# Designs tried in a protein design chat: miniprotein binders against Probable L-asparaginase (ansA). Part 6

Target 1, 322 residues: Probable L-asparaginase (ansA), of Deinococcus radiodurans (q9rrx9)
Amino acid sequence: MPASLPRLALIHTGGTIASRPSPDGRGLTPQTPPALPGLEGVQVSEHQPFNLPSPHVTPAHMQQLAHLIEQLAGGHDAVVVTHGTDTLEETAFFLHLCLPAGLPVVLTGSMRHAEEVSWDGPGNLLDAAQVALCPQTAGRGPLVVFGGDIFDARTVTKVHTSAVDAFGGYPGPIGRIDRTAAGPQVHYFARPEPRPTFRPVTLERRVEILYAYAGWQGEGYAGALERADGLVIAALGTGNLPPELLPLIAATDKPVVLATRTHAGPILPVYGYAGGGATLVEAGAIPASFLNAHKARLLLLVLLNLGASREDIRRVFTQGVF

## First folded at step 22 (miniprotein)

Design R4 (from J3 with E56K)
Fold by OpenDDE base, fold request of step 24:
Structure R4 (fold): chain B 322 residues (1-322), chain A 80 residues (1-80)
Amino acid sequence: as target 1 above (322 residues)
Amino acid sequence: SDETLRRLIWEAFFLIYEALELLDKGDPQTAIKMLQEALDTAQDAISEAEELGNPKLIEYAEWLVDMAQELLEEARQRLE
């Protein structure tokens, strides 16, 4: 029997890849989604749950997207999601937390719109589709494909505001796709790590992010702590803060996660001065491991909505159970 | 109690994680034991959640049951 054609679900969410100049002259806005360049021998279904600039994407939209992907999983071999680049890494990470690892899901977007010279959308979209359909992609969970690089959802971050190679992070891409006369060539430099998944029903809990800077005395902390169920602080270096934050963190029973504003590397609670990572962790702060602040926020949000204790949250973050 | 429910859920969760690590290390026999414990724990969580009327955590307990069952099947296949 002829092998059934591979089935790809293409989900459009908006972003620059769908953007064009607005008729009102106010600038670029998401409009018509891009067409997938022709793939021979692939059946494609198209979906558009919403059409948003990525700054308008919320965790609720990410959850809606996760549910849609789950619904499509039984009838498809792979999923590609087009997304705006500004929050693409957050959506990818949320999907990483909530979707089974076995389902091939690839997120992509563009840094140029369809009317620009050298529109990067079609190339990224084709790369994403070919990666998603590659047998070696199975079991890796949600991935980001951009500029031919394949990124892990845990480590990928937007590293440039305007360049076409806008995505990176440490340690960098886990794979590469190139096209030769023989077709697409996909190579991976890492293996998937075992992880359980999360399944929050609601995202009602509130997590806010604070950003540390030289001379910060805790401005905004009290208000955030009052409103939120948990906090993430983009701290200095390995998770250090000004000394004024130590008593503030010590005084709360709410989870306070220490992430870093530094581009790469883990939280390491080794410094013993007032506000140093060791003193903050002793005071009850939770180190975010290698997650940046906005990804740590999503993880904390999920954990809080699943009734995780402070100790459970600590264990998930410190052992990298995601 | 709500505390008991949350404890059972997260015990099951971490048992699943430990089992996954064992599977990755090539020890399916030990993984099977942990997964069975995880399954039993997650089922207890469902029962507790039903008694408490906590629909949000029922769904996740069910998710953990499904995950444990799928992994049990995988682990058993590795022994064949």
Scores: ipSAE 0.862, ipTM 0.953, lowest interface PAE 0.5, mean pLDDT 95
Fold by OpenDDE base, fold request of step 24:
Structure R4 (fold): chain B 322 residues (1-322), chain A 80 residues (1-80)
Amino acid sequence: as target 1 above (322 residues)
Amino acid sequence: SDETLRRLIWEAFFLIYEALELLDKGDPQTAIKMLQEALDTAQDAISEAEELGNPKLIEYAEWLVDMAQELLEEARQRLE
C-alpha cells in the first residue's frame, strides 16, 4: 500500500498572523487566517475554533483548544496552532500541562501582518509545520516555533514588542530549523524531560497575579486574596518583597506562589530580612522556581481545579513536576 | 470523603512522576512496581469519586489510570 501521506492539523486561533487593517479604520484585527505554504507530500486539514486577538484568549479558550487537539490527534500525525503572540506562551504552557507529552503540537504566529512587506507569517508557519512533522519532534510535547528557533513551552517568553525575533527566554531555544536545498534541517540540543499531565474538567478556580514594585505596601493584596483561590506574586529578584507583605502572606491558608518579575533566573529563598525570600517561604509562600508569574498562575489554576492541597502544590512547584 | 479522594488522586500522581523519573534513569523494574501502585491508587480514587458523586475528579482519576497503564506497557517493553 502506498505509504500514507503525513497528516497535519492546522488550527487557526487568530492573532497578527491572521490580522489585516480593519474596514472600519480602527486598526489591525484578526480576519482571514494565513495560508500554509505548500508542503509536498503532506495532507493538511484546517480548523478554526475561534478567531481572537491573543489578549482576548482565556484559560477557557485554551481548554477548548486542548480538547480540539485531543479530538484531532487520532487522525493526524502532528498539529500546528497559529496564535497571537501576546499570550502565545501562556497557551503553549497550558497545552504543555494538559496534553499528552508525546503529541506533536507546535504553536506559532507572526509579528507582521499579511499586508506588510516583511510578513513573517508564512515563514513561521512553514517552520512550525516542518518541525511538527519531524520525527525528532515526537515525544517533546507542545513547542513554540518562531524565527526558526524551537522553544520549550515552560521557558519561552515574548521578549520584544515589535521585533520579528519576538520570542526568547532563559536559557533560550532547545532547537533550530533551517532550510537548505536538501530540505528542512531540524536540530535539537536538549532532550525532553519526563512529566505527568493534568486534565482539569473545569477552570472555575480563580488565580490572580500581583506585581511587586519599590514602595509597594501590599496594595491590592487584600482584594485579590478575597476574590481568588490562590495568588501569584511577581516578586523582586530572587523572590523578595517589601516587609509589609510578610505578615499578609503568613496570615492566609490560600496558596501564595512567589515568582519573579526579573526576566531570568529562579526563585531562591535565601534572604532573611522581613520580606526576604527565606522569610516568605517560612511564612508559607511557595517558590515558583523558574516559572514566570503568568505561567505559574496557569499551573496553580490547573492544580487548584484538580483539588491539590497546598502541600501538593508546593511539591509540584519545588520539584518541577510539570 | 472529599479529602480521601484528593489524597488518592495526588498520591497516584506523584507515584506516576516518580516512576517516570525511574524510567528515565533506566530502572524499569522499580518503575513497574510504582506504576502498579499508582494504578491501584487511581482506581481507588475512581471508586471514591463515584461514591461521593464527584464527576470532576472522576475524569482525572481515569486519566491517571490511563497514564499509569500506558507507562506500565512501556516499562514492560523495556525489560524485554
Scores: ipSAE 0.828, ipTM 0.941, lowest interface PAE 0.6, mean pLDDT 95
Fold by ESMFold2, fold request of step 24:
Parts: structure tokens; C-alpha cells; sequence
Structure R4 (fold): chain B 322 residues (1-322), chain A 80 residues (1-80)
């Protein structure tokens, strides 16, 4: 016998789910937040801290969103965030790092806008709300729900530019929501991994990403290193680089994190040739574990703003304390 | 010193992480001992940050104190 109706906070931030063709003919722009299809027996409050296409979203916006969610926590049972899909996975990961895990937070968006036939906004929104209110969701931290799949914020990524089934990642979804005659059914096949939260006050440190390619001789490295407090390199395969990078990495005390330009898989520092991952790690590079380059950048940014030493940074990444 | 402050913060952080793992594994008695150490270490970090005038790290050290206290309460309830 519930004492009161469940309370859901619905936070809109923009994206295709809020977009329509602009009157000036220049393309889609965020305009009106989407309507949640009728959800019986739930008290919904609506919030809009900003209304942006996701390429305009910054870590400062992500921090603003984290603060709003904390303000809403005492009065709500769950939070749903609508967000543009290009940086949704980055916002999800930032919230994963910075919010306590107790309050369910589910992020979603759409690949189609409201004027398109069979647009995916309403289904994704309803799924997100129902996942967020599911008792088994509590304690898992922020999740991404898209096309009925439930994704962990650490591993989810957009894998297609235009398909409605645009989200994936390795190892893939951690759960699913389906509709049955008895109502929505939520199933999880992974358990939460508890982690301490990070809470930077400001995000003034600078982390740059460099992208490795065949024949790269380190172009851009010196300038990026000078401007930044730390670097992420999207390296080749399991974390390998051309030989010219080895002495450059050896020469700096700034953190250099190796992620991979490969779509999936961990950094495995196995190769011993000049620029092979084993040689880079011996020279001081930090393996990003399973994080892609832009998630590794967010983690490094947070750690630098919290005064982590190079050794502490290495420990967080290699022990997976994220 | 700034080095002492950073050391205390990250020692407290990793003690909290180890305690979370112990709670997940069903060992709240050991977790309580680690959380008591984390709390003391984070309190020392607050004192060091106040002496140095580092307001951003004071706030995180206070957050670590809050985390440790909340987890201590949880761990003690599990012994009940």
C-alpha cells in the first residue's frame, strides 16, 4: 500500500528529441521539449536547465546538470534526462562519476524529430521513465536507455550516425525493457559495481585528445602538451603508437592516457617493439582500461581538478575505480 | 603542504573504495575499520586544506567525510 504516488523529475536539455525544422530553413534546431506519453499513477515535474544541441554541451553544462539532479533528489524517486545523442554518452559518464548511485537517473534521446513518421522520441521517453521507476534500477547509477536497451554509462557509445538503433558499445546492454500484456518488464543481467564519487568544484584544468594514424610522427603533440595539463591519445589497437612517440612520452611528467581508436576492447600493453604498448607504459603512459578517448578525457579532467597525482590517476584507471 | 593535502585526500578516497568492496563482499566489520580510518584521514585533509587556503580541495575533503560517515552508518546497520 504506497503512501504516495511515485515522483519523477523530467529534465530536458535539448537535442533532436526537442528539435524541429527551423523557420529559416537552415536545418533542425532545439525548440520544444518532448511530451511524455501518458504514464498512469506517476507525478511528473518538468525542468529545463538548458536547451542545446548536444555538440554545444560542455563539461560545465554536465556539472550544472549534476547539481540540479542533487537538488531534486530529496523530492523525487527517479530522474529522466532528455539529451542530444552526439554527446549523450559523455554526459552519462560525467554523471556516473559525480553523482551518488542511489537515485535512479536515466538518459535518453531520439534519432528522429517529432515531424518524422514513426519518430522514436515517445518510445524512448516512456521506456526511460519506466526503467527509472523500476525498483531494480536503484543503486545502479546513471543509465542510458535507447530502443529498449539499457546501457551502462561507462561503456555505452553511439555506433551509427543515422540509424534509429544508434547506441551500442562493448560488452553491450546490461538490461532490457519490453512490453508485455502485464505491462513493462525490466530485466538486468549485470549487477552494479559500487564506486566512490568524484566531486570537482570547477573544471578549469585542460585535457586534450590526440588521434593516432598510420605514419603519425607526433605532429601536434608538443603543442597539445604545452597547452594541456594532461593528454589522451586514441592509440592503435591495444594501445600501440609509432616509434616517434616513445621518447616524447618518456620526456614528460604530465599524465598521458592511452585509449584506443579501435571501436571496442581494453588497452593491453603487450607489445615490446618501439612504440608498442608495453614500452609506452614502461615510459609512463597510463592505460585507459575500457574507456574510449572522450570518456578517458572526462575522467582525467575530473581527477586533475581533484588534485590527483600521476600515481593516483594511474591507480584509478588501472583498478577501474570509475 | 599541497603534497600532504593531496596525499591525504587520495588515501581517504582509496580507503573508501576498499571499504565499498568489502561491503559488497559481505564483510562490514572490516569495512567499518577502513571507513573509520578514511574518516580520520579525510578530517586531516580538511585541516590541511584550511591551513593552506585551498577552498576547492576543502569541499572535496568534506564530501569524502560525508561519504565515509554515510557508509559507516550503512555498515553498522548490516551488523544488526
Amino acid sequence: as target 1 above (322 residues)
Amino acid sequence: SDETLRRLIWEAFFLIYEALELLDKGDPQTAIKMLQEALDTAQDAISEAEELGNPKLIEYAEWLVDMAQELLEEARQRLE
Scores: ipSAE 0.730, ipTM 0.914, lowest interface PAE 1.3, mean pLDDT 91
Fold by ESMFold2, fold request of step 24:
Structure R4 (fold): chain B 322 residues (1-322), chain A 80 residues (1-80)
Amino acid sequence: as target 1 above (322 residues)
Amino acid sequence: SDETLRRLIWEAFFLIYEALELLDKGDPQTAIKMLQEALDTAQDAISEAEELGNPKLIEYAEWLVDMAQELLEEARQRLE
């Protein structure tokens, strides 16, 4: 049988990588998608389902993107998605939850726009394409490639507002792409892990996030609980809250997931004072494991739309079934 | 009932997940048993979803059947 050329789907969604100063002088706006430098021996198709700054991206856009990727899967060997960096990690995690692991999907963006000196768009885009086409990428699920680092969608997060090398997370990258005289070299530091797939048809359920702080007495909790089908709280440290939250959490059957406002580390419900994590879990709260609040929100949203019971939700989060 | 449908879906889901872990750990014999149970459970979920006319969960139940069948074939190949 004759060899065929690899086929890459390039999907643009907006962000700084597509942005230039606006004609009205009010700052940067998404306009024209970046050009991928030519890849010899690769057939590229280009798609633009939307052109948004990442703060405008919603879970509905993420589902639209997942559906497009599924439609393209039969005709392509890999997918690259360009995306604004503020919510890139949320789209990556949503795709991780909702797409099968076989087709490589790599997301990237840029911290600089096309009119800046040494802008990072072309390098990130070329790196993403080459990682996506690397045979060892298959089976790893959606990845984020940024600044030569390769990140797992579950743990990657933006850790700096303006630095060119803005992405990190705990434990950090799972691989790297570097260039040599012989071409790009892709290395992975971790093996692929088995994972489930979630396939919600709709995202009609509502999940809200509350943020804990010193002196918080539960302001906003009652209203959020009334509006939402479930809550995520970005709690203190290993999953602790002020004491006023304990009776509030005990009084609801709706899922309340504890993530942390801390930059890294899992929920460890070990403190026994009122509002300590052990007391909150005893009262029914669900530890988010190592997911940050906005990723925990996406997982809870997906689970609620798939009819998971409170116990099923607890099991998914605490056993790391994602 | 709707409660029965949701229970069957999530029972099948967790059986598949546990089988994935068993395959990763190199125990395809136990994984096959779990995948056979998952497949039966997911097929019961499809029947329940069709009886209730629940289109939102029919597609997921069908996905779980397909996933269980694919993994069962893979697990059986590992024993050969």
Scores: ipSAE 0.691, ipTM 0.895, lowest interface PAE 1.4, mean pLDDT 91

Design R4 (from J3 with E56K)
Fold by OpenDDE base, look of step 22:
Structure R4 (fold): chain B 322 residues (1-322), chain A 80 residues (1-80)
Amino acid sequence: as target 1 above (322 residues)
Amino acid sequence: SDETLRRLIWEAFFLIYEALELLDKGDPQTAIKMLQEALDTAQDAISEAEELGNPKLIEYAEWLVDMAQELLEEARQRLE
């Protein structure tokens, strides 16, 4: 029997890759999604559950996207998602948490719009499709493809606001795609860590992020703690805070996760001064390991909606069970 | 109780995680034992959730059952 053509689901969500100057003159807005450059021997289905600038994407939209991907999985060999770059890493991470690891899902976007001379959309979209359909991609979970680099959803972050190579993070890409006369070449440098997945039905729980700075005395903490079911603090360095935060963290039974405002590296609770990471963890704070604040927020949000105890949350974060 | 349900769910979750680590280390025999325990625990969670009428956690308990079953099949295939 002739080998059935590979089946790709292309899901458009908006973003710069779909953006053009607005007819009203207000600036760039998401409009018509980009066309996938021709792939010979591939059956493509197109979907558009919403058309949003990525700053308008919420966890509820991420959940909607996850459900759509699951629905499409039985009839497709791979999925590509086009997304705005500002929150792409958050959507990718949410999908990483909630989708089976074996499902080929690749997120991409662009840093240039279709009317710019250096429109990066078509190249990224073609790369994403070819990566998604590559046999070696299976079992790696959701990936991000940008500028020929392949990133895992767990570690990728947007590192520049305007450059075409806007995605990076620590430790960096896990693979690369290049095109030759012989066709696309995909190479991987790492294997995924084993992980179970989460499946929250609702996202009713609330998690807020606070950002630490020199001279912060806990402004906004009380209000956030009152409203939220859990907190993430983008702390200084390896997870240090001003001394005023120590008694505040000690006084709550709600989960408080310590992340870092620093671009890369783990939380290391080694400092013993008031507000130092060791004192905060002793007071009950949960170290986020290598997760940045916005990814830590998504993980905490998922865990809370699945009824995790504070101890379960601590175990997930400290053992890296994601 | 709601507390019992939550405990069962997260016990099953962590058993699955430990089994995955064992599979990655090349110990499918030990992984199978843990996955069987995870499966049994997740099934208990479904029963508890049904008794409590908690539809939100039923779905996740079912997901854990499916995950444990899939991993059991994979682990068994590695022994053949």
Scores: ipSAE 0.864, ipTM 0.953, lowest interface PAE 0.6, mean pLDDT 95
Fold by ESMFold2, fold request of step 24:
Structure R4 (fold): chain B 322 residues (1-322), chain A 80 residues (1-80)
Amino acid sequence: as target 1 above (322 residues)
Amino acid sequence: SDETLRRLIWEAFFLIYEALELLDKGDPQTAIKMLQEALDTAQDAISEAEELGNPKLIEYAEWLVDMAQELLEEARQRLE
């Protein structure tokens, strides 16, 4: 039995890491995926299911990507996905929800393009590959690797529009990759958490997000509720809303999930004034736990497509079954 | 009924989740009991979906059976 080389599937989807200034001078466009810098002793297969700037990526593209990863699982030891940074965290979370945890899947991208001095594509790509092939990575589900930090898909978010060190989140990275004379060194600061997998066949349900602000009287709520099968509201602080929202939330059986517009922290439904989080939850609103609004939207979308009742949805969110 | 099908699916799902928690806490014997119940419940969901002609939820019910079977095999290996 000859030893076989580790097999890495490299999946490109677009983004700045695949971009350069267009020949017609109109700005950056996705063109050619980056080359993986010298990674000896690894058999690499390359795939490109789509080549999009990340604002063009949809949940249907995320599902297409999940299906491709499942097809590759039997023949590969790990997967790396290159992706544009604006929606990378949403794709990572979708894959977290919909893929079994066994096969390492690492997503990365770049903040600079190949024609910029000190561009970050090669380092991020090499780091992602080495993290994906590290034995300690198995069983953790999809991860995001950026700037040497390793992030959990549930909490990672882009925290700066232009800095090379653009990714963070609360509570922060779950590991690091650093280089030594003996090679790359991967450290994890958290153990894997077990989770079930969701597998929607279709993504036809509609979930809309509304954003709360000082003086909001519910503008846009009725129209969004009419169009959608469920809503996410990026609420104030620990999950509070202006008083006008309370009767509106009480009047619907559609799921209304409360996330927060703040940068960090869970929904804590403790305030009892009209529109305070306690009153909203009593009226049927579902706290999003630690998920930000766009991740809560993806989870709600998946649950609705799997026929979850409002009580099943509440249970998934509040018990952290994701 | 469609309500019965959806209830069976989500009962099986939460049984699998509870079994995952039991495996993580080092109680594979209790996890095996939960997984066997999840298998039975998911199989009932498949039967209900076949009577209703609901192809989308039958696929997820079948996937829940597969997931429960994989975890059951894992749990038995940990016990032995």
Scores: ipSAE 0.721, ipTM 0.911, lowest interface PAE 1.3, mean pLDDT 91

